VH-VL binders against p56860. Designs and how they scored, part 37

Target 1, 255 residues: p56860
Amino acid sequence: MMTAEVRTPEQGGGPLTTEPRAPRSAPGHADASAPAFGPETDPRDIIRWALAAHPDLLMPSAFNLNGVVLLDLAAQAGYRGEVVFVDTGYHFPETLATRDRLESRYPELTFVTLNAGASPDDGQTPPDLYASDPDACCAARKVDPLQRYLKEQGPSALLNARSRDQASTRADIPFVEEGGARRRVNPLAHWTREQLEAYAAEHDLPVNPLYFDGFLSIGCWPCTRAVKPGEDARAGRWAGKGKTECGLWQGENKL
Key: E = the ipSAE of ESMFold2; O = the ipSAE of OpenDDE; V2 = 0.75 times the mean of E and O plus 0.25 times the DockQ between their complexes.

## First folded at step 7 (VH-VL)

Design t4 (framework fv_lerdelimumab; at its last look DockQ between E and O 0.60; V2 from the best seeds 0.00; counts 0 for: pae O 10.2 > 2)
Fold by OpenDDE, look of step 7:
Structure t4 (fold): chain C 255 residues (1-255), chain A 120 residues (1-120), chain B 109 residues (1-109)
Amino acid sequence: as target 1 above (255 residues)
Amino acid sequence: EVQLVESGGGVVQPGRSLRLSCAASGFTFSKYGMHWVRQAPGKGLEWVAVISYDGRNKYYADSVKGRFTISRDNSKNTLYLQMDSLRAEDTAVYYCAKDFYDTSGYFDYWGQGTLVTVSS
Amino acid sequence: SSELTQDPAVSVALGQTVRITCQGDSLRSYYASWYQQKPGQAPVLVIYGENNRPSGIPDRFSGSSSGNTASLTITGAQAEDEADYYCYSRDSYGNWLYVFGGGTKLTVL
């Protein structure tokens, strides 16, 4: 009856010397006043400026037409940072597919998908929150995850795809927004929908197919419909709810 | 020129299986979503299934869900429809259709179809 | 599952205008596309995304929408326009599900 002594292998767990990650010196807010860009300024030049002034620049995107165009322009301009997307759990399959296609097209960029665990089935958020309280839904599923990530990463600036032609509420968007937690750069501020469409077509960009089905502004599927001719591009967002923005660009939660 | 050529149709008994193929040419097959649409004799069009450009996403009409499987081989430029547990009501001309993009739902090109007859 | 309803048949005199209408709840949120099918042939896309025409489709074809309806209009119907016409749309949010209307047989008189 030979008792085979099972020699428990001594897991020599050498102490993972967590070398203290040198505090990323907050790149000094280069107080450099933004150049006087104009409507005829090439967005790529704006992006080049932004990259020079803000090497830690990040690009949030929802991969709408503007976002897809900006992504291409940014890549051309030498952007090699992160493209930050929030998966709310309520995106259209086409949006996710567009993301994946873009990720494949631009291997030089790092696509980051954030998810706060806000799956429709996660049990953390009421499944009908989008109907009962759209603001709370957007806060939980979109704004909070992005804000947390941005706080952790601490970029000195954001590269945004916002344009004046997107909505009446964006009619006065400048190329560079000052104030808040960080600078916001809007290279496409003066590009029209026609210009964006033409560019996307010319460069065969992977635009979300829903755009061509009248979804001129695409968010979560419970809160997004196609717009009809003559409607505002964002009329399909939170239709009937009195909400026009997710909260990313307004109030204390402004990016 | 874009071409879609369906094959694999025929006469089968209820409960049997059949596999349809659609050979694609004239475009970059791997960049586009593909659909199956069927039409029963003397009836209207019925959407059957869609597969994304990369084959990762698949969706089915309720009428075929659990019985049919859409797939693709991008290296062969071929779309497939595996049809299991066939029923008489599955009798139709089956068309493969190219999506405008990935899954826009607009079909810019259609095959000529292949007839599937399910009969005892 | 959303349904799209069409009149089973309509007629138009040669050179006149005809409107084929599609109705369904999904059309409140989505545009319809329209397909022409002639006997023994595969369907052909004629209108998509409210009022876009593919290359090769005559300008007499146009699309419109209102409320829960989409319409295909043929202005100046030609003999060759005699066919079955199907509307098509998405049937739900969040999924890649689609639905055809029942089809409308257009007779050109």
Scores: ipSAE 0.011, ipTM 0.518, lowest interface PAE 10.2, mean pLDDT 88
Fold by ESMFold2, look of step 7:
Structure t4 (fold): chain C 255 residues (1-255), chain A 120 residues (1-120), chain B 109 residues (1-109)
Amino acid sequence: as target 1 above (255 residues)
Amino acid sequence: EVQLVESGGGVVQPGRSLRLSCAASGFTFSKYGMHWVRQAPGKGLEWVAVISYDGRNKYYADSVKGRFTISRDNSKNTLYLQMDSLRAEDTAVYYCAKDFYDTSGYFDYWGQGTLVTVSS
Amino acid sequence: SSELTQDPAVSVALGQTVRITCQGDSLRSYYASWYQQKPGQAPVLVIYGENNRPSGIPDRFSGSSSGNTASLTITGAQAEDEADYYCYSRDSYGNWLYVFGGGTKLTVL
């Protein structure tokens, strides 16, 4: 059975607090066509549309810069649902600390930690799997727990922090992705890293401190390094393993 | 403008306790992580401990874990190091260091240090 | 856990270029920082990240890394560059610990 850690939103914590989201079966759910969004569309307008069209919307996050910015924009736009994080057992301590700071800052959101208390030594995967077969390790420790949760919850859409600026493999990401089990909404699709940084600084967001150490895309510690000057932001992921994307966005495991 | 001033050093016998303070000024103390770093006489630098900007996360070198406690009071702009069960090998100049961000490990400002001597 | 290894001493002729190296397995994933310390003084950060200089550090200081090795390069060494130099980085993967190298005494001839 999946393990999950849930904290309900605190009331009265400031202008960002509000009533929790309606239950998953809330009335008014409609499968409306997306408006014609453009590169200058305010991400909050995209989020507001997504909330109206998909009251069961969920937000998975690993709390990278994109994810932290999206979380703040979503809270401003009225998102009061779940922020879903998978504890793979391989996260940097800085990532777990960032999660804790975000929970404190956004008491109106429900932070769900899947597989809480995971560790490399917990027996879920063979000890060297992360090095010998990173796809199988990712499938077991990240993809499978998230897919199980999404099957149980049944959301019609996900709110996702992907942007075209992150890597060449993401250059074609639309604002709304169709053609899967559920819609995927990318409000930041056209935001640049410079815009994300400026927003985070302006709003004093709790960004993962590894970002300032050159970790422009932060995954689990066995497969993440600081990028070198001039490298793609995701060049520090899967270095020397020939892998450029997590299995969450490719193939039969695509969310 | 940025200043870090350590105090509380002195001569103590092994097994005793000592509390160091670091008074900070010239920056918004509550936005940054803080570190203690020590240097034994004639030796190199040794990282000792870090505390996050809000005090929620604390980490220690193995050599001091269980004996030293880092803390901060953001209302007083002060960093602390409580040192218990002191040993001769704890003899060092203790520096207070400001993290560049939170717990990134870059120290953009250092104090002048305070000497702790553990000797009978 | 990882450790960072530096040569204990290096010399350079005035005006020449010198490299100070630092080796450790953690440097495959984490940047090294470099600190300069003159006798009786607190250390001063001279390079952080891959090759960033804090304000006030001369442009003759630069950093680089490859594999498990980081380097501090001083081009056109000056007499005031004579000091101890420490590399600093994360100790090991998955731990929230930091480590200094043993230090390198730079002598400017």
Scores: ipSAE 0.006, ipTM 0.566, lowest interface PAE 9.5, mean pLDDT 81
ESMFold2 (binder alone), look of step 7: mean pLDDT 90; pTM 0.919

Design t5 (framework fv_lerdelimumab; at its last look DockQ between E and O 0.03; V2 from the best seeds 0.00; counts 0 for: pae O 8.8 > 2, placed apart)
Fold by OpenDDE, look of step 7:
Structure t5 (fold): chain C 255 residues (1-255), chain A 120 residues (1-120), chain B 109 residues (1-109)
Amino acid sequence: as target 1 above (255 residues)
Amino acid sequence: EVQLVESGGGVVQPGRSLRLSCAASGFTFSKYGMHWVRQAPGKGLEWVAVISYDGRDKYYADSVKGRFTISRDNSKNTLYLQMDSLRAEDTAVYYCAKDFYDTSGYFDYWGQGTLVTVSS
Amino acid sequence: SSELTQDPAVSVALGQTVRITCQGDSLRSYYASWYQQKPGQAPVLVIYGENNRPSGIPDRFSGSSSGNTASLTITGAQAEDEADYYCYSRDSSGNWLYVFGGGTKLTVL
């Protein structure tokens, strides 16, 4: 009857000395003037420039076609930062699945989901806000969470997937937007839908399957429909509401 | 689990009125548009009416316009269809259907229906 | 009022592919949805927004559109797919109006 003394390993839980994370000395961002990029400039070169000028660069994404393409290009260009997504609680399952596929495909990137656990019944907004006041809904569920995060992180620049071909309201988007809280870099500013589609196909990118069903611009499901051939890509966004943008790019809440 | 339960069906004479109810559960009723769809015996589906999530907007098929009234009580999670001046051709199983959101026109959930028979 | 037209009946051999087509002017502007109805049951959404499947719908169901037509395709028809299928879309004559097709009875042989 040999009583095997189960030596309980003394978990010497040494106090995790949370060494105070040294204040990230704001590297003196040399105010490097943006180069004169052109329509033929490789987006990867723009991204390389942005990374050099802004090593704290962050990438917000909603994982539309543009976002997926940008993510791949950024990874190729050496981006190793955060991909910041806001879960509004109203995303299509396909959008969330696309996120997950991308996260799996690019392990070198850090995917950050804000407002995780959000739901239509989260008690944070009126239940009919998406219908009664789309601006307020977007502000509460998308813009505010992102703004709070960006304020906390304090990036000197954002890498955005915006392009001129997305909407008439974006027809004049430059490669680099100055002013506001931070610089905004738009490497895909001059890429057409055809170029984006071709690139995505060539590289077998995990594009949201809804795109192929006519959802050329995808947001929250209450405010997104497919468009027919010949319609504006964003005609399916907030259809009939007189809203064309979510508020991220305009007004006081501009990123 | 989402449930829609229709009630109020029965046999009525032409020219009479009937009120159908649809009790909703398992989702936030006040966030979604609701529809009535009917099916005559051995016939196809026919869209009847839609009501917005807040009950402010109502639309009807031409076949029932002026005779039927769709309404809802969000406090009771209940959809209604007031049917006046009933006709023989109104004989059908009446389904309540949940819209994806307000008025997408896609029905993700259906009730089992209630039979309305209009006969002399 | 917009009309959607369907063939009243089609047949498919077990394991084969069948396409059910819906035609109407509204389909030029709006995507169709498709509903499956089995005898004595309520309709079930099988395809929406041209080619979206709700949760629980097998991947053998697919949707497509061209011009004034929409199609439901069943690739590898199963016995349980025998049912009535209805296309549905918005009515082009006005906002917030909707219309069903006449329905197609699918027989699996």
Scores: ipSAE 0.009, ipTM 0.532, lowest interface PAE 8.8, mean pLDDT 88
Fold by ESMFold2, look of step 7:
Structure t5 (fold): chain C 255 residues (1-255), chain A 120 residues (1-120), chain B 109 residues (1-109)
Amino acid sequence: as target 1 above (255 residues)
Amino acid sequence: EVQLVESGGGVVQPGRSLRLSCAASGFTFSKYGMHWVRQAPGKGLEWVAVISYDGRDKYYADSVKGRFTISRDNSKNTLYLQMDSLRAEDTAVYYCAKDFYDTSGYFDYWGQGTLVTVSS
Amino acid sequence: SSELTQDPAVSVALGQTVRITCQGDSLRSYYASWYQQKPGQAPVLVIYGENNRPSGIPDRFSGSSSGNTASLTITGAQAEDEADYYCYSRDSSGNWLYVFGGGTKLTVL
């Protein structure tokens, strides 16, 4: 059977490009100030505001409990954009399985995996770098791929799952952070771990199974342990290595 | 009451195959991961395999990888272990075990086991 | 390798306190679980996570860990506590692989 080829009429005679992109909102903020949000504000209201103010909003995720809850709330609030995950080559199998279940559950979202197919032996970093210099390993395998993607996409805001209850280093995060390359929106800033657990159970969300084994903040397997009673959720990250936050939230590479 | 009943054990020669079944009742089978654990006569416990609640993730001990296949039929509340290329060292009581969550490895209920003997 | 090492046997006088230990590199990162097995019976979970008891397990059972070592403590040992005890944990390599210790036979005198 024969088919026909279709051509665009914009360039009938030669190599000419006159396609200026429609302008997006200014990077890192919108023209309107954020409303006064409070501790009892429904996160979906914050997300709906963020979508209206930032139609180019993106959601990075590592699929921890907070991230899974945010993803469900965002889908309810009308988010239809990208969920961006970085494959470091060092993720737990449970993390990759959780990603796959979330993709199946939310077909209205686009799951983007950066550095797909990464492995410890892929030559991107020396084999022992995660132990000898975890900051350099994280920079190469997690921070750099995400920052390159964000520069290419140019979003004016990010939707993040951080909450104040996760760690002492996060005790002061606001609903909306100004500054840096883009605005950062934290709809779950005032939710407790207990509220997150209750929501996930009520909605039967696919939570990373390691969460229930004491892994309250899950990163790469060489740098993650189960927390002890009384520790904050992030105490198991980079234990004994002097690191308390991912480079995505610190210094010149802060999201 | 939660019950797990294994079947399919017996005496077979090396190189042959067996399929074990575990009939589950008293809980929502499709909400929980399932495991096989074995114990050779007079020896300790050895974990064999796990399957996630939805059957999408399957993992095996090195001693059985490539020879054993775990599977489940959630419509029949049944767990399976297909054992191919059996060896004398596979001789054991095989237990079906329910995970407390999905694949956490906390076995809150066990079957009574079925004996597999691999000998000439 | 993520083998879990247990002493093969330990004794305790009735009513006294005993600790059963489990040692392995994976215990620096992962919790141990503890299983009790009486002769001719299937094992029973007695401790999971750091120190959680399933419903029906007496208060005299507790768990703890430090470094690469996990411990099961039985305070006020009873005759019915005589059994084999197995620790169980995840492999240290990040693979989805579980291992049991070799087991400890507890004799209550």
Scores: ipSAE 0.193, ipTM 0.661, lowest interface PAE 5.8, mean pLDDT 83
ESMFold2 (binder alone), look of step 7: mean pLDDT 91; pTM 0.921

Design t6 (framework fv_lerdelimumab; at its last look DockQ between E and O 0.12; V2 from the best seeds 0.00; counts 0 for: pae O 7.9 > 2, placed apart)
Fold by ESMFold2, look of step 7:
Structure t6 (fold): chain C 255 residues (1-255), chain A 120 residues (1-120), chain B 109 residues (1-109)
Amino acid sequence: as target 1 above (255 residues)
Amino acid sequence: EVQLVESGGGVVQPGRSLRLSCAASGFTFSKYGMHWVRQAPGKGLEWVAVISYDGRNKYYADSVKGRFTISRDNSKNTLYLQMDSLRAEDTAVYYCAKDWYDTSGYFDYWGQGTLVTVSS
Amino acid sequence: SSELTQDPAVSVALGQTVRITCQGDSLKSYYASWYQQKPGQAPVLVIYGENNRPSGIPDRFSGSSSGNTASLTITGAQAEDEADYYCYSRDSSGNWLYVFGGGTKLTVL
């Protein structure tokens, strides 16, 4: 059982303690088929469709550039649901500060932090697991808490920030993925990093400041470094381990 | 243009307290993180503390953790450093520094510094 | 706990090229910045990121890195370049801690 920290500036006062929720419903297939979306489709139209088809839509985020842009587009398109973040105990302070800035900017959204206050020495995993078995560390500290929360909430779809431009392992992602525990919607599937950067600059979005220091893909600090000139954007993830994806995008744990 | 003016330095006995202030002007103070950096006489630079734009996030060097408190008042454009349980090794010039962004760690502007001497 | 190590002093003949180095485990993961400090003055940022110069910094200043080492290069050193130079970076532990090197005194002969 897991107690989520919920932040809502509109209500003020001390931290809110949430009671565990009963599962809403089993994951399933929505009745309506997705429209024919193309590379020119406005992501807000995709989000509006997803909201109509899936009123229980949830948005997981680690607040990378893609996630920040998606969050703004979703708010414009009428999203008023939860933004779900997992505190692994290994996030950069800059990532936690970016979450705080986004919470202040979007008071209409409910920011949910799973495992708030996690730390490397909290006993959830052995101290060296992130180095010796990064898949097991990711499973315990990120994947498992998120999957338990999603099972309890039972959303029929997730709103994801993935794009084809992020890595070769993502080169073929569709706008809508069927056939998992829930439908997965990728409104930014065809956006390039240049488009994301231009949007964030035009809208003055809060961006993780590590992005300006060559951290083009930001995960947990033990497995993330600045990319060097000429490297791919995700080359800084899992440096020295030969891994390019965390467990959230692999196997039955895939979002 | 951007100006940072530190004050509150002086001579103090070990175990006593001081409060430093930094008056900021020429930029929107509430948009940026702020830092304290110190330099002992004849020694190098040492980062001391950072505070986020809204004061929500505060971090300290191990050498001062538990004794120093960084704070800010955005309505007065002022950064503070409360220095308790002062030790001889805290003797230094203390600089106020503006972060380029919020808490990126790059200091684009520095004050002239204020001297703190901890001596019997 | 990450430490940045610099040689305490270096000399260069006027008009010649000099490199000031900085070593530390955190530089495997983070870029270094470089600050110039003249006697009795506050430090001035001369290089940030891998090799970016703030406005007003001469193009004879450049930065580079390899492995756990960052370098500041001054091509065609001038008398006014005589100063202390500090490298600066983030701690490798992922905590929000920042670290200066011990500083290098540059003497222009």
Scores: ipSAE 0.220, ipTM 0.660, lowest interface PAE 5.8, mean pLDDT 82
Fold by OpenDDE, look of step 7:
Formats: C-alpha cells, structure tokens, sequence
Structure t6 (fold): chain C 255 residues (1-255), chain A 120 residues (1-120), chain B 109 residues (1-109)
C-alpha cells in the first residue's frame, strides 16, 4: 500500500513587484493658445484646430439650425465624437425627429441622449414646473443632466453651435471661450442666420421643420413659440417669463 | 414604416381576465413610451394607461387602476395590457398608441385597435 | 381627475371657418392636443403644443389657447374634415395622467 507522497509544489510566490504604475501623466493640456480666428475663417478650420488641441472634444446639441449646421461642418472636419442631446421630456416631436434624421445621416458620430432629468418619477420635477419655475425646470431637466454627464466624461473642451446672431445676449461670443470647467469652441460665432440657412439649404441638411414655421429658436414646447417677423429669434423662448437663457451658459452651472 | 398591431380582443364575461398585445415595428420600440387608449362603442376616447420607454414607470386612469396592468417586452417589441376583473363598462376598442417621446402625451402613431366585449 | 369639456356637435359650411373649443382646469397649466377621428379609423394627431401641426396636417388647422380653454380652428373647412375631434391634455390632478375631452362631431354642410 504505497503511500504516494503528494509533493505539494512550493508555489514560489515571487514578490509581485508592484512596479509603481507611472502616474498617468495627465495629458498636458497643451495650453495651445487659440489662433487668431476671424469672421472669414472657415468654421471647419476652427473645428480642425479644436480637434487637434482637444481630441476628447464633445458636442452638445439641441439640433437647432446652428446645431445642424455645426454637426455637418464638424463631420466634414473629421469630428467622430459624441453628439450629446438632453431630452427634457418636453421637446417637440419635430426636434426628436430631427435628431433621428441626423443620427441616420451621420453614422460616424455617436449620438447620446440624456434622459435623467425627464423622468416623471424623479420626485424633483413637478409636471407643471415649467410654468411655475422655468429656471428650476431648466435646471432639473436640462442643465443638471448635461452637467452630470460632462463631469463624468470630463471633456477638455466643448464644440458649441452658438453664434452672435442668435440673440442680443450672444452678441459678443468669441470663437474660443476660456475659463470655467472647460474650453468652449464656437466655430459659428460669426455666421449669420442667412449664412446658416443658405448652408443648410445648399447641403440639404435636415433642419427642424418648425424653423420654417417661425420657430427660430427651439426648446421645450411649453416654453417655445414662433416669433413674428422682426422679433428677436429668442423672443419665443420663455415668453413673458423674463427668462432669456436656459442656464447652460451662465452662472455656476456654466458648461 | 411605423406599425402597431393590437391583438387579444374578444368576448368575455364579467369578472374574467383578458390580455391584450400590441406588436410594434418600424421604430426603436425601447426608446418610446407607449399608451393604451380605449373607445366604447359610440363613445369618446378614454386614456387608459402609459408605460415609460424602459418599463419602469406606469400610470393608469382611475377607472382601471387596480384592475389593469400595462407592461412591455422591449426584446419582443411588444406592449401588453393585462385586464383583470373586467366589467361591462370596459367594453371598448382598445388602441395602442406610440408616444412621440416617453410620457409626453402626444400620440404620433396608433394601432387599428382590438375590440373587447364584456357581456354576460 | 381633471375633465375637459367639448361641445358634442358643431357644423360648418364648406369653405367656412369653424372653431372647436375645449375647456378644463388642466388647460390653465398645459397645452391641449387635438385628435381627428373619422368613422372606423384610429385617431390622428392634428395639433399639439397649442399651435403645432404634425407633418402632413394641412395648414388650415390651427390651435390656440386662452385661460382654461383651448381651441382648434379649421379655416376653410373641407368635406374631408368631417370627423370627430378630441382635445387631449395632461391631467392637473397629479401623476403624469392624461385626459381626453368628450369629443366634438364636426359636420361639414
């Protein structure tokens, strides 16, 4: 009855020299000073610069005329990142349809829809909040979801569709905004509405059909109306409420 | 093309149960809220229930609350309405309707409906 | 639950203008939507968000709101506009509920 001595192999557990993982050098924010862009600068060149300087660039969009034009220009310029849309739960069907058309047209881009602020059961967003407190409504349904996502993703810059011609409050928008949580690039800063419309027509872009019905600036349906000829494009936003911006571009919640 | 096809309607006795189905196609079903709306013969439209795109949120009209259950299987692109404790007043054509978003309340597409008759 | 009230029936001469009105407390807070239903057919959305028309809806259809009322206006009524029209809104009584009006039968004369 030969007792086979099961030689327990001495697992020589050599000390796992945990080589100190070299601190991932934070990609040096190459302080690449923004070039001196001018009104005649091709937005695509601005976008190319932005992509080179900020490869993690993200594009928030509400798919207004500016946003649709920017999206096309960005795609042409080599953008292949995310198009980030916040679904507030109060968008027009036409806006969502426009999103869907764009998503289909630009398969090279990643469309991200955030819905965190639109849930009826969130317990924080009364259904009539848009009427009682538009600021709170926008904060809850639009700003907070976007801010949370951007915080999580941590892009070094945003590609924005803002232009000087959109509103009096945007008359001084630069190509590149410094400060805040990240750089903001506005390639369309100097494009006029006429230029945007012409471009969209020339390239057969899927512009929100409501635009042609006088909805020159489109947000949530409770807070958006068509404007009359001669009115400011944003006069239809939060009409009668003393509010002119959603809060994305101002104050502590500035993107 | 968006299509909604209701099924499961029929004649049942009071107190019985019936399950309706709505097969959806032509759109990403899992992205949209869905509704049930009913119409009694010769009467108006009555909203019945809504379910969110992810199935997490459900709301009911008072007339059916506690008796009806809305559900969905996104893997099958199918909406359901479990109807328990049926009453004569539940007799109606039942429509499934697509919400243009989640719970916006705008119905951009409707099925052709399925008839439920509750009769002794 | 909130109620929306409509006139049960209205008539309009061919080519004339008709207004269908919906009234209810919910309309103080929410815009109405309007659905057209022809006999034996499913309803069709014709107006939403006060005065927005879905694609394919003729421009003769328009919406308006005032106080606790919403209105669907057909400017230049056509024979094919003969149908039942239902207003629809969120319910103000709570919980993302919804409510239809009683419907208005429109006859085109």
Amino acid sequence: as target 1 above (255 residues)
Amino acid sequence: EVQLVESGGGVVQPGRSLRLSCAASGFTFSKYGMHWVRQAPGKGLEWVAVISYDGRNKYYADSVKGRFTISRDNSKNTLYLQMDSLRAEDTAVYYCAKDWYDTSGYFDYWGQGTLVTVSS
Amino acid sequence: SSELTQDPAVSVALGQTVRITCQGDSLKSYYASWYQQKPGQAPVLVIYGENNRPSGIPDRFSGSSSGNTASLTITGAQAEDEADYYCYSRDSSGNWLYVFGGGTKLTVL
Scores: ipSAE 0.014, ipTM 0.542, lowest interface PAE 7.9, mean pLDDT 87
ESMFold2 (binder alone), look of step 7: mean pLDDT 90; pTM 0.903

